# VH-VL binders against q9yh85r1066to1250, part 36

Target 1, 185 residues: q9yh85r1066to1250
Amino acid sequence: ASCIVSGYGHYLTFDGFSFDFQSSCALVLCTTIHGACERSDTFPTFTVTVTAKNEDRDTSLACVVKQVEVEVFNYYIVIHRAYKYTVMINNERLYLPLKLGQGKVNIFAFGFHIVVETDFGLKVVYDWKTFLSVTIPRSFQNLTYGLCGRYNGNPDDDLVAAGGTPRFGVTDFVQSWAKRDTFCR
Below, E stands for the ipSAE of ESMFold2; O stands for the ipSAE of OpenDDE; V2 stands for 0.75 times the mean of E and O plus 0.25 times the DockQ between their complexes.

## First folded at step 22 (VH-VL; framework fv_navenibart)

Design g1 (at its last look DockQ between E and O 0.76; V2 from the best seeds 0.75)
Fold by ESMFold2, look of step 22:
Structure g1 (fold): chain C 185 residues (1-185), chain A 121 residues (1-121), chain B 107 residues (1-107)
Amino acid sequence: as target 1 above (185 residues)
Amino acid sequence: QVQLVQSGAEVKKPGSSVKVSCKASGYTFSDYFMSWVRQAPGQGLEWIGGIIPEFGYTNYNAKFQGRVTITVDKSTTTAYMELSSLRSEDTAVYFCAREPGRSYPYAMDVWGQGTTVTVSS
Amino acid sequence: DIQMTQSPSSLSASVGDRVTITCKASQSIDSYVAWYQQKPGKAPKFLIYAASSLQSGVPDRFSGSGSGTDFTLTISSLQPEDFATYFCQQLYDNPYTFGQGTKLEIK
């Protein structure tokens, strides 16, 4: 199953629900961690966070994915569009391609995309501009939270905000998954 | 060994479409980005677009977006480029070319032999 | 789009000459540049990647240099088989773009 972020702030969840929202905050797109510490000894934990920004011309018609963060295993991976073909890994900037943990995480370029893939089937694909996809294997059904939804086969389910807000509150849903900092409400 | 073999020359009328094929052999098809590049008579090279065969994701030069469709058939290791609403300015040799995936931006390291498309009325 | 401006457009030279072809990008593209050789009626042949790295099997009289916006292909001692058209290409951003080409002809 795939969750997609595309230009103009379009989101498509794992279950096929789509919505539009534009934010410059870092947003939790997909995480296996919600409300408690590590939730499963049987499946790896990860978090994918996206930061978007409108380009300097038409704030309502174009939305650029500025940064993608992937936390998995002991790696904190930061992909920023200003530093193409490199990634920050645990505060060190490294050139592609990368093979981490003897293949637990592979990071490489493919055409106009950067790909992060793990040995358990997490795949993050980003085109350095407007397209981001997160793919997870079927074994993660009902184990994920965030803007990509629950992956439970029902797009009509209420989307789970960080505080449990109903689906019809898309703005509140998205903002509940925003990481708050000095520059984000 | 490694090679890209393209379909034969085409003569087309303005307003029609052309679909060029590129059969890959001698390597793992899904590990390489496949591009299409054209060259009008006596002119330089112009990138049209490309596709990641493993994921099916395409990128197009905005000049051609809306008129070009690039696809792959992984079972036959064949890429296709279809250009519609042909004009006389589309007369060119069309090349497929691969670029290593799973790496960094490198080069188009293997090219097909080219397919001549002539658009005349 | 990143424009690649190649100079000169054509060049006459003799066997044994040292020739230099330049390519200028309209913005910084790091070292994501490739160089190709093309003979009439044939597909381009890949020579250099990452601005300066020579592909296996390419004679060492070919060399590349540059980073940022300014790139150079040099042939240190021209051979008869080197008369062709040469193209630079940026691989930094969509769309891929090529220089307009430099035709290297026999003087």
Scores: ipSAE 0.628, ipTM 0.834, lowest interface PAE 1.4, mean pLDDT 86
Fold by OpenDDE, look of step 22:
Structure g1 (fold): chain C 185 residues (1-185), chain A 121 residues (1-121), chain B 107 residues (1-107)
Amino acid sequence: as target 1 above (185 residues)
Amino acid sequence: QVQLVQSGAEVKKPGSSVKVSCKASGYTFSDYFMSWVRQAPGQGLEWIGGIIPEFGYTNYNAKFQGRVTITVDKSTTTAYMELSSLRSEDTAVYFCAREPGRSYPYAMDVWGQGTTVTVSS
Amino acid sequence: DIQMTQSPSSLSASVGDRVTITCKASQSIDSYVAWYQQKPGKAPKFLIYAASSLQSGVPDRFSGSGSGTDFTLTISSLQPEDFATYFCQQLYDNPYTFGQGTKLEIK
């Protein structure tokens, strides 16, 4: 299934729950649940994080994806919209296409998109602007959480915080997945 | 061998729609970005839009936004371009062209033979 | 949109001549440029990407150079089959855009 982030802060979870939110904080879209994936080598751990930015357009305020982070196989991958066709791998800027870990991770440009795919089926697609999609195999059902939800076929339980506790409001839900730093308190 | 074969010439009235097909063969369809480009008589090339067949994600030239729809049928390895609300200025030869999605070169390396679309009253 | 300004619009040359076609982008596009050859009634034919990727089957008398905003296609020694229209294209940003074309004619 795919989780979608689109312009103006629109989110669509794996289970089809949609919500709107605008934040300049780095937000965890999808991360593996501790204790679940770690027990099997067939289910690697990963985290996808998105940082959006509000900017004025000609007639409306749009929310653009500024940065996408993918943590997988001890690689820290950073995709920034200002550096098209490049990525940072563990703080080193490299040009596309790239194969990491002897093909465990492939990163390439596909038309106007950058694609990060792994050998276990994780796919991250980003157009350097307003569109971001995260796709994971069915085998990860109920093994992930984040803004993309639980991926268990039930959109009603997608609002789960980092600690695993249900949240009742979108704002509280999204804020629970914000990475706090000097600019995001 | 790799080839893109497009549908035949079309003659349309203003305000109508046209749908052009592009049958791909000889390569892995989903690994290439499929673009549509047109060329008015005696003019240059104009990119209309494209699609990633693997994901179905489309990109359109804003000039055609709202009038153009690009789709694919992966089972038949065929791409489609539908242009609505046709006007005389849409008279052109329409090309499909593939672009490598996973490797170099970053170019439209294979083109269809073109489809002539004539819009006239 | 990124504008690709191609020059000249047309030129006449003789067999054996060195021919240079230029393309200038309205903003930096790094090296994401492709060149095409088109003959009357035919689809464009891919020639070369940037300065390094010559399409298979394309004679080595064709070469590309440039980065940033200024790009050049060069035919070192013009052959009879090279008389055609040539186009540059930027593949850096949406939408893809082409130069106006250069018609290469026999002098």
Scores: ipSAE 0.865, ipTM 0.937, lowest interface PAE 0.6, mean pLDDT 93
ESMFold2 (binder alone), look of step 22: mean pLDDT 92; pTM 0.942

Design g2 (at its last look DockQ between E and O 0.72; V2 from the best seeds 0.73)
Fold by OpenDDE, look of step 22:
Structure g2 (fold): chain C 185 residues (1-185), chain A 121 residues (1-121), chain B 107 residues (1-107)
Amino acid sequence: as target 1 above (185 residues)
Amino acid sequence: QVQLVQSGAEVKKPGSSVKVSCKASGYTFSDYFMSWVRQAPGQGLEWIGGIIPEFGYTNYNAKFQGRVTITVDKSTTTAYMELSSLRSEDTAVYFCAREPGRSYPLGMDVWGQGTTVTVSS
Amino acid sequence: DIQMTQSPSSLSASVGDRVTITCKASQSIDSYVAWYQQKPGKAPKFLIYAASSLQSGVPDRFSGSGSGTDFTLTISSLQPEDFATYFCQQLYDNPYTFGQGTKLEIK
């Protein structure tokens, strides 16, 4: 299933729950549940994080995806819109296409998109603008949480905060997945 | 053999719609970005839009936004381009063209033979 | 949109001549440029991506160069079959855009 982030702060979870939110904080879209995947070689851990920015152009309501982060196989992958067709791998700037870990991670340009795919079926697609999608295989059902939800076929339980606590409001839900730093409290 | 075969010539009235098909064969359909490009008589090339067949994600030239729809049928390895609200200025030869998505070099390395669309009252 | 300004619009040359076609992008596109050859009534034919790779079947007399905003297609020794229209294309940003074309004619 795919989780979609669009250019106006629109989110669509794996289970089809939609909500709107705008934040300049780095937000965890999808991460494996601690303890659920760590014991299986067939289910690697990963985290996808998105940072958006409100851009006041002709469409004042446009929320531009500024940065996408993918953590997988001990690789820290950073894709920034200002550096099109390049990526940071563990703080090193590299050009596409890339194969990491003897093909465990493939990163390439596909039309106007950058694609990060793994050998276990994780796919991240980003157009360096307003579109971001995260696709995970069915085998990860009920093994992930974040803004993309639990991927268990039930959109009603997608509002789960970090640590597994259900939330009832979108604002509280989204804020719970914000990475706090000097600029995001 | 790799080839793109497009549907036949179309004659349309202003305000109508046209849907052109592009049958792909001889390669892995989902590994290539499929673009549509048109060329008015005696003019240059104009990119209309494209699609990632694997995901169905589309990109459109803003010039055609709202009038063009690009789709694919993966089971038949066929791409489609539908252009609505046709006007005389849409008279052109329309090409489908594939572009490597997972490898380099980049560029539209295989083209369809073209489909002539004539819009006239 | 990124404009690709191609020059010249047309040129006449003889067999054996060295021919150079230029394309200037309105902004930096790194090396994301492609060149095409088109003959009357036919679809464009892919020639070169950037300066690094030729399409299979494309003669060695074709070469590409440039980066940033200025790009060049060179035919080292023009052959009879090379008389055609040539186009540059930027592959850097949406939408893809092409140069106006260069018609290469027999002198």
Scores: ipSAE 0.782, ipTM 0.900, lowest interface PAE 0.7, mean pLDDT 93
Fold by ESMFold2, look of step 22:
Structure g2 (fold): chain C 185 residues (1-185), chain A 121 residues (1-121), chain B 107 residues (1-107)
Amino acid sequence: as target 1 above (185 residues)
Amino acid sequence: QVQLVQSGAEVKKPGSSVKVSCKASGYTFSDYFMSWVRQAPGQGLEWIGGIIPEFGYTNYNAKFQGRVTITVDKSTTTAYMELSSLRSEDTAVYFCAREPGRSYPLGMDVWGQGTTVTVSS
Amino acid sequence: DIQMTQSPSSLSASVGDRVTITCKASQSIDSYVAWYQQKPGKAPKFLIYAASSLQSGVPDRFSGSGSGTDFTLTISSLQPEDFATYFCQQLYDNPYTFGQGTKLEIK
């Protein structure tokens, strides 16, 4: 299943629900970490976070993906569009291609895209501008939260807030998954 | 031996479409980005777009977006470029060229022989 | 789009001469530059990647240098088979763009 972010704040969840929203905050697209405690020994844990910004000269219909963060295993991966063909790994900037943990995570360029792949089937593809996709295997059904939804075959229940309460308003849903700070309030 | 073999020359009327094929052999098709580049008579090179064969994701030069569609058939290891609403200024030799994927940007290391497309009334 | 301004547009030289061809990018592109050789009626041939790395099978009389915005291709001792048109290409940002070409002619 794939979850897609496309230009001008368009989102498509794993279950096929689509919505539009523009935010400058970092947003949790997909996470297996929900609540204070989670069991990580039976399935890999990960979080994918996207940050968008308005870099177009006009303020209308302009939204680029500025930064993508992937937390997986013991790696904190930061991909920023200003630093093409490099990534931060645990606060160290490295040039592509990368093979981490003897192939647990592979990071490379492919055309005008950067790709992060894991040995358990997580795949993140980003075009350095407006397109981002997150692909997960079927084994993660019912295990994910975030803007990409629950991955349970039902698009009507994709809008689950970070507090676990179903939401039916797009604004409340997106804002619940925002990593707010002083600059994006 | 690595090869990219393109379809034969085409003569087209303005307003029509052309679809050029590029058959790849001798390498792992899914490991390379496939680009299309054209060259008008006596002119330089102009990139049209490309595709990641495994994922189907494309990148297009905005100059051609809305008129160009790039696709692949993985079972035949063949790439296609279709250009619609042809004009006389689309007369050119069209090349396919592969670029190593799964690395950093390197360049187009293998090119097809070129396909001449002539657009005239 | 990133413009690649290539100079000169044509160049006359003799066998044995040292030849330098330049490209200037309209913005910094790090070292994501390739160079190609093209003979009439043929597809381009890959020469240099990453601004300065020589492709396998390319004679060592070819060299590339530069980073940021200014790039050069040098042929240290011109051979008869080197008379062709040369192109630079940036691979930093969409769309890929090429220099206008430098036609290297026999004097």
Scores: ipSAE 0.696, ipTM 0.874, lowest interface PAE 1.0, mean pLDDT 87
ESMFold2 (binder alone), look of step 22: mean pLDDT 93; pTM 0.950

Design g3 (at its last look DockQ between E and O 0.74; V2 from the best seeds 0.75)
Fold by OpenDDE, look of step 22:
Structure g3 (fold): chain C 185 residues (1-185), chain A 121 residues (1-121), chain B 107 residues (1-107)
Amino acid sequence: as target 1 above (185 residues)
Amino acid sequence: QVQLVQSGAEVKKPGSSVKVSCKASGYTFSDYFMSWVRQAPGQGLEWIGGIIPEFGYTNYNAKFQGRVTITVDKSTTTAYMELSSLRSEDTAVYFCAREPGRSYPYGMDVWGQGTTVTVSS
Amino acid sequence: DIQMTQSPSSLSASVGDRVTITCKASQSIDSYVAWYQQKPGKAPKFLIYAASSLQSGVPDRFSGSGSGTDFTLTISSLQPEDFATYFCQQFYDNPYTFGQGTKLEIK
């Protein structure tokens, strides 16, 4: 299933729950549940994080995806919209295409998109503008949480905060997944 | 052998729609970005839009936004371009062209033979 | 949109001549430019990406150079089959855009 971030802060979870939110904080879209995936090499751990930015357009304020972070196989991959056709791998800027870990991670440009895909089926697609998709295999059902939800076929339980506690409001839900730093408190 | 074979010439009235097909063969269809480009008589090339067949994600030239729809049928390895609300200025040869999506070199390395679309009252 | 200004619009040359076609982008596109050859009634033919990759089957008398905003296609020694129209293209940003074309004619 795919989780979609698009347009003016529109989110669509794996289970089809849609919500709108605008934040300049780095937000965890999808991360494996601690302890659930570490027992087998069939289900590697990963985290996808998105940072958006509000930009004034001709007639409206658009939410642009500024940066995408992918943590997988001890690689820290950073994709920034200002550096097309490149990625930061563990703080080193590299040009596409790239194969990491002898093909465990492939990163390439596909038309107007950058694609990060892993050998276990994680796919991250980003157009360096407003569109971001995260796709994970069915085998990861109920093994992830974040803004993309639980991926268990039930959109009603997608509002789960870090730590697994249910949230009732979108704002509280999204804020619970914000990475706090100097600029995001 | 890699090739793109497009549908035949079309003659359309203003306000109507046209749908051009592009049959791909000889390569892995989903690994290449498929673009549509047109060329008016005696003019240059104009990119209309494109699609990632594997994901179905489309990109359109804003000039055609709202009038153009690009789709693919992966089972038949065929790409389609539909242009609606046709006007005389849409008279052109329409090309499909593939672009490597996973490897070098970058650029539209294989083109269809072109489809002539004539819009006249 | 990124404008690709191609020059000259037309060029007359003789067999054996060195020919240079220029393409200027309205903004930096790094090296994401491609060149095409088109003959009358035919689809464009991919020639070269940037300065590094000739398409298979393309003679080595064709070469590309440039980065940022200024790009050049060079034919070191013009052959009879090279008389055609040439186009540059940027694929750095949406939408893809082409130069106006350069018609290379026999002098």
Scores: ipSAE 0.876, ipTM 0.941, lowest interface PAE 0.6, mean pLDDT 93
Fold by ESMFold2, look of step 22:
Structure g3 (fold): chain C 185 residues (1-185), chain A 121 residues (1-121), chain B 107 residues (1-107)
Amino acid sequence: as target 1 above (185 residues)
Amino acid sequence: QVQLVQSGAEVKKPGSSVKVSCKASGYTFSDYFMSWVRQAPGQGLEWIGGIIPEFGYTNYNAKFQGRVTITVDKSTTTAYMELSSLRSEDTAVYFCAREPGRSYPYGMDVWGQGTTVTVSS
Amino acid sequence: DIQMTQSPSSLSASVGDRVTITCKASQSIDSYVAWYQQKPGKAPKFLIYAASSLQSGVPDRFSGSGSGTDFTLTISSLQPEDFATYFCQQFYDNPYTFGQGTKLEIK
């Protein structure tokens, strides 16, 4: 299944629920880290975070995907649109292509996109502009949280807040998945 | 041997459509971005758009957005470019060209032989 | 769109000459430039990628240089088969764009 972020803050969850929201905060799209167990030998843990920004001084007010973060296998991967064809890996900037952990994570360019693939089937595709896709295998059903929803075949429960409490409004749902700091509240 | 073999020349009337094919052989089709580029008589090269065959994602030059459709058939390792609402200014040689994927940005390393499209009354 | 401005548009030279063709981008594109050779009635032939890297099978007399906005293709000693039109191309951003071409003619 795929979860899509497109220009002007459009989201499509794994279960096919669509919503619109614009935020300049970093937002958790998809994470497996929201349970009682510290570690599972069955499935790898990961988190994908997106940061959007309205463009300044352009005649268009398009909302771009400024930054994508992928945390997996003790790698902290940061993709920023200002630094095309490079990525930060654990605070070191590297040129593409990259093969991490003997192929556990592969990062490469393909046409006008950057692709992050893992050996367990996580795929993140970003066009350096307005399009971001997160794809996970079916084995992650009921294992994910975030703006991409639960991946449980029921779009009606995709709006589960970060604390696990059901939310009935899109605003509360999105804000619950925002990363907070002193300047993004 | 790596080859891109294109369909034959076309003569079209204004307002019609043309669909050019590009048959790939000698390499793993899904590992390369496929672009379409045209060259009007006596003119330079103009990129039209391209497609990631593995994922089906397309990118178009905004100049052609709304008139062009690029597709692939992975089973026949063939790419297609269809240009609609043809005008006399669309008279050109149309090339397919591949670029390595799963890598860094590279450039178009193999080109088809070209397909001449003539748009005339 | 990133404009690629190529100079000169035409150049006359003799076999054995050293030739330099330049290409200027309208914004910084790091080293994401390719160079192509095209003979009349033929598809372009790939020569240089990443501004300075020779494609396999390209003779050593071809070289590329540059980063940022200014790029150069050099042919160190012209051979008869080198008379053609040469194009630069940026592959940094959508749309891909080409220089207008430099026609290299025998004197």
Scores: ipSAE 0.626, ipTM 0.836, lowest interface PAE 1.4, mean pLDDT 86
ESMFold2 (binder alone), look of step 22: mean pLDDT 92; pTM 0.938

Design g4 (at its last look DockQ between E and O 0.75; V2 from the best seeds 0.77)
Fold by OpenDDE, look of step 22:
Structure g4 (fold): chain C 185 residues (1-185), chain A 121 residues (1-121), chain B 107 residues (1-107)
Amino acid sequence: as target 1 above (185 residues)
Amino acid sequence: QVQLVQSGAEVKKPGSSVKVSCKASGYTFSDYFMSWVRQAPGQGLEWIGGIIPEFGYTNYNAKFQGRVTITVDKSTTTAYMELSSLRSEDTAVYFCAREPGRSYPLAMDVWGQGTTVTVSS
Amino acid sequence: DIQMTQSPSSLSASVGDRVTITCKASQSIDSYVAWYQQKPGKAPKFLIYAASSLQSGVPDRFSGSGSGTDFTLTISSLQPEDFATYFCQQLYDNPYTFGQGTKLEIK
């Protein structure tokens, strides 16, 4: 299933729950549930994080995806819209295409998109503008949470905060997944 | 061998729609970005839009936004371009062209033979 | 949109001549440029990407150079089959855009 982030702060979870939110904080879209994947070689851990901003001169009030972060296989991948066709891998800037870990991670340009795919079926697609998609295989059902939800076929329980606590409001839900720093409190 | 074969010439009235097909063969269809490009008589090339067959994600030239729809049928490895609200200025040869999606070079390395679309009252 | 200004619009040359066609992008496109050859009634044919990648089957008398905003296609020694129209293309940003074309005619 795919989780979609589009312009104007639109989110669509794996289970089809849609909500709108605008934040300049780094937000966890999808991460494996602690303890659920760590014991299996079949289910690697990963985290996808998105940072957006409300600056689009070409489209009025569009929420632009500024940065996408992918943590997988001890790689810290950073994709920034200001550096098209390049990525930061563990703080080193590299040009596409890239194969990491003998092909465990492939990063390449596909038309106007950058694609990060793993050998276990994680796919992150980003157009360096307003569109971001995260796709994970069915084997990860009920093994992930974040803004993309639980991926268990039930959109009604997608509002789960870090640690697994249900939330009742979108604002509280989204804020619970914000990475706090000096600029995002 | 790799080839893109397009549908035949079309003659359309203003205000109507045209749908051009592009049959791909000889390669892994989903690994290439499929673009549509047109060329008016005696003019240059104009990119219309494209699609990632694997994901179904489309990109359109804003000039055609709202009038053009690009689709694919992966089972038949065929791409389609539908242009509505046709006007005389849409008279052109329309090309499909593939672009490597997982490798370089980034270029339209294979083209269809072109489809002539004539819009006249 | 990124404009690709191609020059000249046309030129006449003789077999054996060295020919240079230029494209200038309205903004930096790094090295994301491709060149095409088109003959009358035919689809464009891919020639070269950036400065280093010739399409298979393309003679080595064709070469590309440039980065940033200024790009050049060079034919080192013009052959009879090279008389055609040539186009540059930027593949850096949406939408893809092409140069106006250069018609290479026999002198």
Scores: ipSAE 0.863, ipTM 0.938, lowest interface PAE 0.6, mean pLDDT 93
Fold by ESMFold2, look of step 22:
Structure g4 (fold): chain C 185 residues (1-185), chain A 121 residues (1-121), chain B 107 residues (1-107)
Amino acid sequence: as target 1 above (185 residues)
Amino acid sequence: QVQLVQSGAEVKKPGSSVKVSCKASGYTFSDYFMSWVRQAPGQGLEWIGGIIPEFGYTNYNAKFQGRVTITVDKSTTTAYMELSSLRSEDTAVYFCAREPGRSYPLAMDVWGQGTTVTVSS
Amino acid sequence: DIQMTQSPSSLSASVGDRVTITCKASQSIDSYVAWYQQKPGKAPKFLIYAASSLQSGVPDRFSGSGSGTDFTLTISSLQPEDFATYFCQQLYDNPYTFGQGTKLEIK
């Protein structure tokens, strides 16, 4: 299954639910971590975070994906559109291609995209501009949270807030998955 | 032997469309980005677009977007480029060319033989 | 679009000459440049990637250099088979773009 972020702030969840939202906050797109007790050494855990940018909330311009963050296998991977064909790995900038942990994580260019893939089937594809795709294997059904939804075959329950509270509108849903910082309140 | 073998020459009327095929052999098709490049008579090279066969993701030169569609058939390891609403200035040799994926941007390392498309009325 | 301005557009040289062809990008493209050779009626032939790395099987009289915006292809001692048109290409951003070509002719 694939979750897609595309131009004009368009999101398509693993279960096929679509919504639009424009934010300059860092947003948790897909994570297997929901509360402290969900962190486990018995299966791979990961988090994919996206940061978008638009020009003063103008809906006439495409929303660009400025930065993608992937945390997996104790690697903190930061991909920023201003530094094409490089990535930050645990605060060190490295040129592509990369093979981490003897192949547990591979990071490379393919056409106009950067690809992060793992030995357990996580695949993150980013075009350095407006397109981001997160693909996970079926073994992660019911294990994911975030803007990409629950991956349970039901698009109607994809709007689960970070606290697991009742479904509510798109704005509250997106903001619940926002990482707060000086710019994002 | 790595090869890209393209379909034969085409003569088309203005306003019609053409679909050029590029059959790949001798390598893992899904590991390479497939590009289409054209060369008008006496002119330089112009990139049209390309596709990641594994994902089906396409990129187009904005000059052709809206008139060009690039596709692949993974089962036959064949790429296609379809150009619609043909005009006389679309007369050119059309090449497919592969670029290694799973690396960093390198080069179009293998090219097809070219397909001549002539648009005349 | 990133423009690749190639110089000269043509040149005449003799077997044994040293030839330099330059290519200037309209913005920084790091080292994501390839060079190609094309003979009449043929598809381009790949020579150099990453601005300076020779493809396997390319004679060592070919060399490339540069990074950022300024790139150079050098043929240290011209051979008869080197008379062709040469193109640079950037692979940094969409759309891929080529220089206009340099036709290398025998004097």
Scores: ipSAE 0.689, ipTM 0.873, lowest interface PAE 1.1, mean pLDDT 87
ESMFold2 (binder alone), look of step 22: mean pLDDT 92; pTM 0.944

